VHH binders against A disintegrin and metalloproteinase with thrombospondin motifs 9 (ADAMTS9). Designs and how they scored, part 8

Target 1, 201 residues: A disintegrin and metalloproteinase with thrombospondin motifs 9 (ADAMTS9), of Homo sapiens (Human) (q9p2n4r1735to1935)
Amino acid sequence: LPQNCKEVKRLKGASEDGEYFLMIRGKLLKIFCAGMHSDHPKEYVTLVHGDSENFSEVYGHRLHNPTECPYNGSRRDDCQCRKDYTAAGFSSFQKIRIDLTSMQIITTDLQFARTSEGHPVPFATAGDCYSAAKCPQGRFSINLYGTGLSLTESARWISQGNYAVSDIKKSPDGTRVVGKCGGYCGKCTPSSGTGLEVRVL

## First folded at step 23 (VHH)

Design y6 (from x6 with E101D)
Fold by OpenDDE, look of step 25:
Structure y6 (fold): chain B 201 residues (1-201), chain A 122 residues (1-122)
Amino acid sequence: as target 1 above (201 residues)
Amino acid sequence: QVQLQESGGGLVQPGGSLRLSCAASGFTFSSYYMYWVRQAPEKGLEWVSNIDSGGSSTYYKDSVKGRFTVSRDNAKNTLYLQMNSLKPEDAAQYYCAKDLDTHYSGEPWDYRGQGTQVTVSS
């Protein structure tokens, strides 16, 4: 059985993009092969829960009082806030790229992402410029349920920006991760040291 | 370098009025939100008001709404704060502060003047 999309081409004579079954770490997984007409096809994982539960956001609203954290940090989109944060954006994901050699999600690949607002935001990334307080408003959501993959315990996030805050919760099985990140115009992103490593369930 | 100089403070009785001014230099004044902040004795800096770059939109702390008015003259690089119906709790050192650029890593209102003292007493 093929272990990557290039092997699918070699073994099956396939040349079209689509879903294929690959043997990954001893288990058969469904992988979307993109660029099958080329010599360097890429592997993607189709997210079962799609855009609603797989998104990354840099929140765009800014408080006029930067020291405030109103409503105990709960988001209020109807706020009379500044809306001039140029780095703001919202991206949702239908597929995510995976490096099958390293078993890491390539978060910066946005080929199958939709940016509905502002600038594209990488997978598993969030931030804001809401306030200069421990009041994060940026969100990201990961749902790998049904893909056959889960995040490993080694998957870590780092805060970027001085005094940035990250509140990240991961399900026991590693298939679900939600994060709130921001503060002082900061963000959170997967650690470059460990990457966003996944395992086969 | 950014320079801000506040003036207009003084001693007034409760119910009195003061008009603060802030002379700005060293940056493109008309491109930035400007802030008024204040610090009472043994308290931290608190937001009072801010105004957008063009002066079209103004925002206020709830406790000063209806009493304070922020304005600016971009031609003169000057920020103003008209304070009416002053209360004892308004007594503080008042600072004008320049808005920070996005992605800043510093504290809010790092760019502020030396301040002007407002005292409210019978």
Scores: ipSAE 0.819, ipTM 0.940, lowest interface PAE 0.6, mean pLDDT 95
Fold by OpenDDE, look of step 23:
Structure y6 (fold): chain B 201 residues (1-201), chain A 122 residues (1-122)
Amino acid sequence: as target 1 above (201 residues)
Amino acid sequence: QVQLQESGGGLVQPGGSLRLSCAASGFTFSSYYMYWVRQAPEKGLEWVSNIDSGGSSTYYKDSVKGRFTVSRDNAKNTLYLQMNSLKPEDAAQYYCAKDLDTHYSGEPWDYRGQGTQVTVSS
């Protein structure tokens, strides 16, 4: 059985993009092969829950008083704030790129992402410039349930920027991750050292 | 080099008025939000008011609403704070501050002047 999309081409003579069953770490997984007409097809994982639970957001509102955290940190779009953070954006994901050699999600691949607001935001990334008072408003959500994959214990996020704060929660099985990230200005991204590593369930 | 110079502070009786001014230079004044912040003894810097780059939108700390008015003259590179009905709790060193660029790594209101002292007698 093929272990990557290039092998699918070699073994089956396939040239069409689509879902294929690949042998990955001893188990059959459904992988979307893109660019099958080229010599360098790419592997993607179709997310069962799609856009609703797989998204990344850089929140665009900034408090007039950057030293406060109003409403006990709860988001309110009618806040005493300005709505002009130029780095703001919202991206949702139906498929995500996976490197099957390293078993890492390539978060910057946005081929099957939809940016509904502002600038594109990488997968598993969030941020804002809301406040310097530990009041993160940017959000990201990951749901790998049904894909046959989960994030490993090695998957880590780093906080970057001024007064950067992150609150990240991962399910015990590693299939669900939600995060709030922000600062003045700050964001969270997967660690370049550990990457966003996944394992086969 | 960003330079901000506050003036207009002084000693007033409760219920009195002061008008603060801030002379700005070293940056495109008309392109930035400007802030008034204050620091009372043994307290940290606190936000008082800010105004958008064009001067069309103004925002205030709740405790000063209806009493303080922020304005700006972009042709003169000057920020103003009209303070009416002053209270003892308004006594503080008042600073004008330039909005930070989003790429700048620093504290809120890093770009501020030396301040002007406002004292309200009891």
Scores: ipSAE 0.820, ipTM 0.944, lowest interface PAE 0.6, mean pLDDT 95
Fold by ESMFold2, fold request of step 26:
Structure y6 (fold): chain B 201 residues (1-201), chain A 122 residues (1-122)
Amino acid sequence: as target 1 above (201 residues)
Amino acid sequence: QVQLQESGGGLVQPGGSLRLSCAASGFTFSSYYMYWVRQAPEKGLEWVSNIDSGGSSTYYKDSVKGRFTVSRDNAKNTLYLQMNSLKPEDAAQYYCAKDLDTHYSGEPWDYRGQGTQVTVSS
């Protein structure tokens, strides 16, 4: 069985974008091959739980009083907030790109993302400019269940920015990650190069 | 270089009024939210009010709402705070503060003047 989309094209004579089974690290994995009409097809994983459970957010509201963390950190629509953080955005993901050589997610590939508000936000990324009191409001969510992949134990996030803070929770099996990230202004992104390391289940 | 100079403080009886002014220079005043913050003896800086860049939206700490009015004159690069019905708990050094750029690495009220003292005689 082919081990990447270029081999699918070369060995099977396939010329159409679509789902193909590949042999990855000794196991079958369903991969969406895009750009099959070109010399450089790309490998994507279709997310079984889709947009509602796979998203990245830079939250756009900022407290008028940035020295507090009201509501015990809970998000409220009626906060005393400015709605003016121009870097804000929300992206959700139907598929994510994977580098099959390194087994890392390429978080900046947005080919199969939808940006419903503001700026595009890379996969596994969240941030805000809400508060200097360590009160993160930006959220991301990862759900790899049903894809045949999980994040490895070494996946880590880094917080960047003034008063940056993150609260990242990973499931034991590596298929779910949720994060709350922010600052004044701050964001969190994966620390592993251009993607997150995954393994085949 | 950002420069802010507060004035108009003084000694006032409870229930009295004062009007604070803040002269701004060294930045495009009309592009920024502006703040009034205050500091009582041996206490930290406390947010009092702020106003958007155009002057159309104003916001207040709950304890001063209805008594204080923030305003600005962008043609004169001046911020104002009208303080009515003053109480002993309003006594503090009052500072005019510039909003931070979102890429700035520092404290919320870093760009403030030397302040002007408001004393309410009990």
Scores: ipSAE 0.526, ipTM 0.837, lowest interface PAE 2.1, mean pLDDT 91
Fold by ESMFold2, look of step 25:
Structure y6 (fold): chain B 201 residues (1-201), chain A 122 residues (1-122)
Amino acid sequence: as target 1 above (201 residues)
Amino acid sequence: QVQLQESGGGLVQPGGSLRLSCAASGFTFSSYYMYWVRQAPEKGLEWVSNIDSGGSSTYYKDSVKGRFTVSRDNAKNTLYLQMNSLKPEDAAQYYCAKDLDTHYSGEPWDYRGQGTQVTVSS
């Protein structure tokens, strides 16, 4: 069985984008091959739980009084806020790109993402400019369940910015990660040193 | 480069009124939210009020709502705070502050003037 989308072209004569079964680390995985009409196809994983459970957000509201963390850190539609953070955005993901040589998710590939508000936001990224009192409102969610992949224990997030803070929770099996991230202004992203590495289950 | 100069403070009896002014220069005043913040002795800076760049939307700390009114005159590059029904708890050094650019982060209210003292006593 082929081990990447280029081999699907060579070994099976396929030239159409679609789902193919690849032999990855000795196990069979369903991989979406995009760009099959070209010499440089790309590998994507279709997210079984879809865009409702796989999203990235830079929250757009900023407190009028940024020295507080009101509502015990809970998000409120009626906050005393300005909706003027120009870096804000929300992206949800139907598929994510994977580099099968390194087993890394390529978080900046947004070909199969939908940006419903503001700027595109890379996979596994969240942030805001809400408060200087360590009150993160930006959220991201990762759900790899059913894909045959899980995140390795090595995945780390970096908080960036003034008063930046993150609260990231990973499931023991590595299929679920949720994060709350923010600052004045601040974001969290996967560390470039660890990347967002996956393994085959 | 940013210059903010507060004036209009003084000694007033409880229940009295003061009008503070803040002359601004060194930036495009009409492009920014402007703030009033205050500092009582041995305390940190406290948000009092802010106003949007056009002057149409105003916001207040709960304890001053209905007593204080923020306004601005963009033609004169001036921010105002009308303070009525003053209480001893309002005694503080009052500062006007320029908001940050939305693509730059820093400390809250770092761009402020030298302040003007408001003293409330019987």
Scores: ipSAE 0.426, ipTM 0.791, lowest interface PAE 2.6, mean pLDDT 91
Fold by ESMFold2, fold request of step 26:
Structure y6 (fold): chain B 201 residues (1-201), chain A 122 residues (1-122)
Amino acid sequence: as target 1 above (201 residues)
Amino acid sequence: QVQLQESGGGLVQPGGSLRLSCAASGFTFSSYYMYWVRQAPEKGLEWVSNIDSGGSSTYYKDSVKGRFTVSRDNAKNTLYLQMNSLKPEDAAQYYCAKDLDTHYSGEPWDYRGQGTQVTVSS
């Protein structure tokens, strides 16, 4: 079986975008091949749980008093907030791009993402400019269940920015990650040293 | 360089009034939110009030709401705080502070003046 979308073209004569079964690291994996009409098709994983469980957010509210963490850290629509953080955005994902050579998710490829508010936000990324009191409001969610992939144990996040803070929870099987990230202003992204590496189950 | 100079503090009896002023220079005053913060002896800075760049929206700490009024005159580069019904717990050094740019990596109130003392005693 083909090991990447380019091999699908060469070995099978296929010419249309779509789902194909590939042999990846000795195991069968269903991969969406995009750009099959070109010399350089791209590999995507279709997310079984879709947009509702795969999203990235930079939260747009900023506290008038940035030295507090009100509501026990809970998000409130009626907070004492400025609604003027221009970097804010919300992106949700139907598919994610994978580099099959490195087995890393390419978080900045947004071809199969929808940005419903503000600026596009890369996969596995969250942030805000809400508070200087370690009160993160930005959220991301990853759910790889059913894709045949899980995150490796080496995948980790880095917080960047003034007063940056993150609270990231990974499932033991590596298929589910939920993050709360923010600062004044701050964000979390996968570490560039480890990337967002996956393995085939 | 940002320069802020507070004035108008003094001694007042409980229930009295004071009007604080803050003269601003060295930045485009009309482009920024402005803040009043205060500091009692041996305590940290406490947010009191802020006002948007145009002066149309004002915000207050709960304990001063209804008693204090923030305003600004962008033509004179001046921020004001009218303080009515003053209480002993309002006694503090009062500072005006410039809003930070979102890429600034310092403390929330780093750009503030020398302050003006408000003392409330019978």
Scores: ipSAE 0.560, ipTM 0.848, lowest interface PAE 2.0, mean pLDDT 92

## First folded at step 24 (VHH; from y3 with E101D)

Design z1
Fold by OpenDDE, fold request of step 26:
Structure z1 (fold): chain B 201 residues (1-201), chain A 122 residues (1-122)
Amino acid sequence: as target 1 above (201 residues)
Amino acid sequence: QVQLQESGGGLVQPGGSLRLSCAASGFTFSSYYMYWVRQAPEKGLEWVSNIDSGGSSTYYKDSVKGRFTVSRDNAKNTLYLQMNSLKPEDAAQYYCAKDMDTHYSGEPWDYRGQGTQVTVSS
């Protein structure tokens, strides 16, 4: 059985992009092979829950008073805020790139991401410039349920920027992660420069 | 370099009025939100008001709404704060501050002047 998309080409004579079953760390996983007409196809994982639970957001509102955290930190559109944070954006994900050699999600690959607002935001990333008072509003959500993959314990996030803060929650099985990140201005990104480490369930 | 110079402070009785001015230089004044902040003795800086680049939108701390009015004259690179019905709790050093770049590392109102003292006493 093939272990990557290149082997799919070699063993199956396949040249079309699509879903293939690959043997990954001893288990059969469904992997989307992209660029099968090239000599360097890439592996992607289709997210079962898609856009609704796999997204990254840089929140665009900024408090007029950056020293407060109103509404107990709850987001609301009628906030006393300006709506001109140029780095703002919202991206959702149908597929995510996986490096099968390192077993990492390549969070910066946006080939199968949809940006519905503002600028593209990498997977598992969030931020804002909402407040300097520990009041994060940017959000990200990861749902790997049904893919056969989960995040490892080594998958961590780093807060970056001015007054950057993060509140990140990971499910016990590592298939779900939700995070709130922000600052003045701040963000959270995977701590590893190479992405998020995953394991086969 | 960014320069801000506040003026117009003074001593007034409760219920009195003052008009603060802020002369700005060293940056494109008309391109930035401007802020008024104040610092009372033994307290930190607190937001009072801000105004958008063009002066069309103004925002105020709840405790000063209806009493204070922020405005700007971009042709003169000047920010104003009309303070009416002053209360003892309004006494503070008042600063004008430039909106900070989103990549700036520091405090929200690091670019501010030396301030002007407002005292409210009977």
Scores: ipSAE 0.892, ipTM 0.970, lowest interface PAE 0.5, mean pLDDT 96
Fold by ESMFold2, last read:
Structure z1 (fold): chain B 201 residues (1-201), chain A 122 residues (1-122)
Amino acid sequence: as target 1 above (201 residues)
Amino acid sequence: QVQLQESGGGLVQPGGSLRLSCAASGFTFSSYYMYWVRQAPEKGLEWVSNIDSGGSSTYYKDSVKGRFTVSRDNAKNTLYLQMNSLKPEDAAQYYCAKDMDTHYSGEPWDYRGQGTQVTVSS
């Protein structure tokens, strides 16, 4: 019946990082406990669909002519583009950190993320500096299916930046979110007022 | 603060040539992409060409490729546009523009000069 990773240490006598079942809001949830050799272990959710369906991107190409949206908004390797957006990056996620007291995903914890290009990009974040014609190229993807969690209705994104635009699609059950975000330059990120709140299914 | 001054425009016949210059001051010229854009009367700004900060890579609107050549002299803080085989549709006010800083909140090519007029008529 532990309710967090610190209780797993106290109640179960466990000292190793790993997957444990916790009682969260009256339901069982599988949580990866990290830092169990310390006094301050951290709680993570292992993403069943992993890196391929859980990623964040700030796209690195910028149109030479930012007043257009070529290819009907499709991404092309042969675009008339500069490949010089210094904020660019791509991060993918095996696990995400959760604050069990607030039931919010901590998007900036990258301990179980892999950054394969450029700068680390927080979970649920995308952006670019591609076009001033509302032609977003940066993408993020969230897939919580099989984790026992879904996003609540309060989870919302804010677009920030010059010409910022977002196109965000949520599944009805709250387990899947995809977004295209960008600007000249622009990004989308979860609202600080609502955060990325989840509930146990 | 940022100052850009275009020159070298004029009246030419179709098929003629002009060389535009742009004197830059108030910023580190060699650190930025530079642009040529143009505007016909009562129309918006149109991208013509740009060049990277070192001058090694140049890019052109399709309709001017092979006719126009952009260059820069970083020692003189000067941008150039050599315009050959001019057509009536090239007639416009031509502006030199500084690249946007990626955190700048404004329009493409807000940092531009007063322009220089290119008129193509027989």
Scores: ipSAE 0.482, ipTM 0.816, lowest interface PAE 2.3, mean pLDDT 91
Fold by OpenDDE, last read:
Structure z1 (fold): chain B 201 residues (1-201), chain A 122 residues (1-122)
Amino acid sequence: as target 1 above (201 residues)
Amino acid sequence: QVQLQESGGGLVQPGGSLRLSCAASGFTFSSYYMYWVRQAPEKGLEWVSNIDSGGSSTYYKDSVKGRFTVSRDNAKNTLYLQMNSLKPEDAAQYYCAKDMDTHYSGEPWDYRGQGTQVTVSS
């Protein structure tokens, strides 16, 4: 059985992009092979829950008073806030790239991401410039349920930027992660510069 | 170099009025939000008011709404704060501050002047 998309080409004579079953770490997983007409196809994982639960956001609203955290940190999109944070954006993900050699999600690959607002935001990334008072409003959501993959314990996030703070919650099985990140201005990104480590369930 | 110079502070009785001014130089004044902040004795800096770059939108701390008015004259590179119905709790050193770049590492109002003292006492 093929272990990557290049082997799919070799073993099956396939040249079309699409879903294929690959043997990954001893288990059969469904992988989307992109660029099958090329000599360097890429592997992607189709997210079962799609855009609604797989998104990354850099929140665009900023408090006029950067030293406050109103409403106990609860988000109010109807606030009389500044709306001039140029780094703001919202991206949702149908597929995510996976490096099967390192078993890492390549969070910066946006080939199958949809940016509905502002600038593209990498997978598993969030941020804002909302407040300097530990009041993060940027969000990211990861749902790997149904993919056969989960995040490893080594999958962690770092806070970057001025007054950067993060509140990240991971499910016990590692298939679900939600995060709030922000600062003045700040963000959270995967701690590994190479991606987000996953394992086969 | 960014320079901000506040003036207009003084001693007033409760219910009195003051008009603060802030002369700005060293940056494109008309391109930035400007802030008024204050620091009372043994307290930290607190936000009082800010105004957008064009002067069309103004925002205020709740405790000063209806009493304070922020304005700006971009042609003169000057920020103003009209303070009416002053209360003892308004006594503080008042600073004008430039909006900081989103990539700046530091405090929100690091670019501020030397301040002007406002004292409210009967």
Scores: ipSAE 0.892, ipTM 0.970, lowest interface PAE 0.5, mean pLDDT 96
Fold by OpenDDE, look of step 24:
Structure z1 (fold): chain B 201 residues (1-201), chain A 122 residues (1-122)
Amino acid sequence: as target 1 above (201 residues)
Amino acid sequence: QVQLQESGGGLVQPGGSLRLSCAASGFTFSSYYMYWVRQAPEKGLEWVSNIDSGGSSTYYKDSVKGRFTVSRDNAKNTLYLQMNSLKPEDAAQYYCAKDMDTHYSGEPWDYRGQGTQVTVSS
């Protein structure tokens, strides 16, 4: 059985992009092979829950008073706020790229991401410029349930920026992660900078 | 180099009025939100008011709403704060501050002047 998309080409003579079953770390996983016409196809994992639970957001509203955290930190889009944070954006994901050699999600690959607002935001990334008072509003969500993959315990996030704060929760099985991140201005990103380590369930 | 210079402070009785001015230089004044902040004795800096780059939108701390008015003259690179019906609790050093750049790392209102003292006493 093929272990990557390049082997799929070799063994099956396949040249079309699509879903294939690959043997990954001793288990069969469904992998989307992209760029099968090229010598360097890429592997992607189709997310079962898709856009609704796999998204990254840089929140665009900013408080006029950057030293406060109103409403106990709850988001209110109808607030009397500035709405001019140029880095703001919202991206959702149907597929995510995986490096099968390193077993990492390549979070910066946006080939199958949909940006509905503002600028594209990498996978597993969130941020804002809402407040300097530990009041994060940016959100990200990861749901790997049904993919056969989960995040390892080593998968971590770092806070970057000014007054950057993050509140990140990971499920015990590593298939679900939600995070709130922000600052003045701040964000959270995977600690590796480019990826999140995953394991086969 | 960003320069801000406040003026117009002084001593007034409760119920009195003052008009503060802030002369700005060293940056494109008309491109930035501008802020008024104040610091009373033994207190930290607090937000008073801000105004958008064009001067079309103004925002105020609740305690000064209806009494203070922020405005700007972009042609003169000047920010103003009209303070009416002053109260003892309004006494503070008042600063004008430039909005931060999105990539700036620092404290809120790091770009501010030396301030002007407002004293309210009978």
Scores: ipSAE 0.834, ipTM 0.947, lowest interface PAE 0.5, mean pLDDT 95
Fold by ESMFold2, last read:
Structure z1 (fold): chain B 201 residues (1-201), chain A 122 residues (1-122)
Amino acid sequence: as target 1 above (201 residues)
Amino acid sequence: QVQLQESGGGLVQPGGSLRLSCAASGFTFSSYYMYWVRQAPEKGLEWVSNIDSGGSSTYYKDSVKGRFTVSRDNAKNTLYLQMNSLKPEDAAQYYCAKDMDTHYSGEPWDYRGQGTQVTVSS
């Protein structure tokens, strides 16, 4: 069986974008091949739980008093907040790109993302400019259940920025990750050293 | 260089009033939120009030709401705080502070003046 979308094109004579079964690390994996009319098709994983469970957010509100963490850290739309963080955005994902050579998710490929407000936000990324008191409001969510993939234990996040803070929770099986990230201003992203590595289940 | 100079502090009795002023230079005053913050001896900085760049929206710490009024005159590059019904707990050094750009590192209100002392004595 083919091991990437270019082999699907060559070995099967396929010319259409769509779902194909590939042999990856000795196991069968369903991959969406995009750009099959070109010389450089790309591999994507269709997310079974879609954009409701797979999203990235930079939260747009900033506290007037940045030295507090009100509401025990919970989010309130009626907070005493400025609504002026220009880096804010929300992106949700139907598919994510994977590099099958390295087995890493390419978080910056937004071809199958929808940005519903503000700036596009890469997969697995969250941030805000809400508070200097360790009160993160930005959220991301990853749900790989049903895709045949899970994140490896090597996948790590790094926090960057002034007063940056993150609270990231991974499921034991590596299919679910949720994060709360922020600062004054701060964000969390996958570490460039470890990347966002996956394995075939 | 950002320069902020507070004035108008002094000694008042409980229930009295003071009006603080802050002269600003070294930045485009009308482009920034401005803050009043205060510091009692051996305490950290405490947010009191802020005002948007145009002066139309004002915000207050709950304990001063209804007693203090922040305002600004963008033509004179000046920020004001009218303090009425002063209480002993309002005694502090008061600072005028410039809003931080979201790309700068540092503490909230690093860009502040030398302060002006408000003392409320029974």
Scores: ipSAE 0.589, ipTM 0.855, lowest interface PAE 1.8, mean pLDDT 92

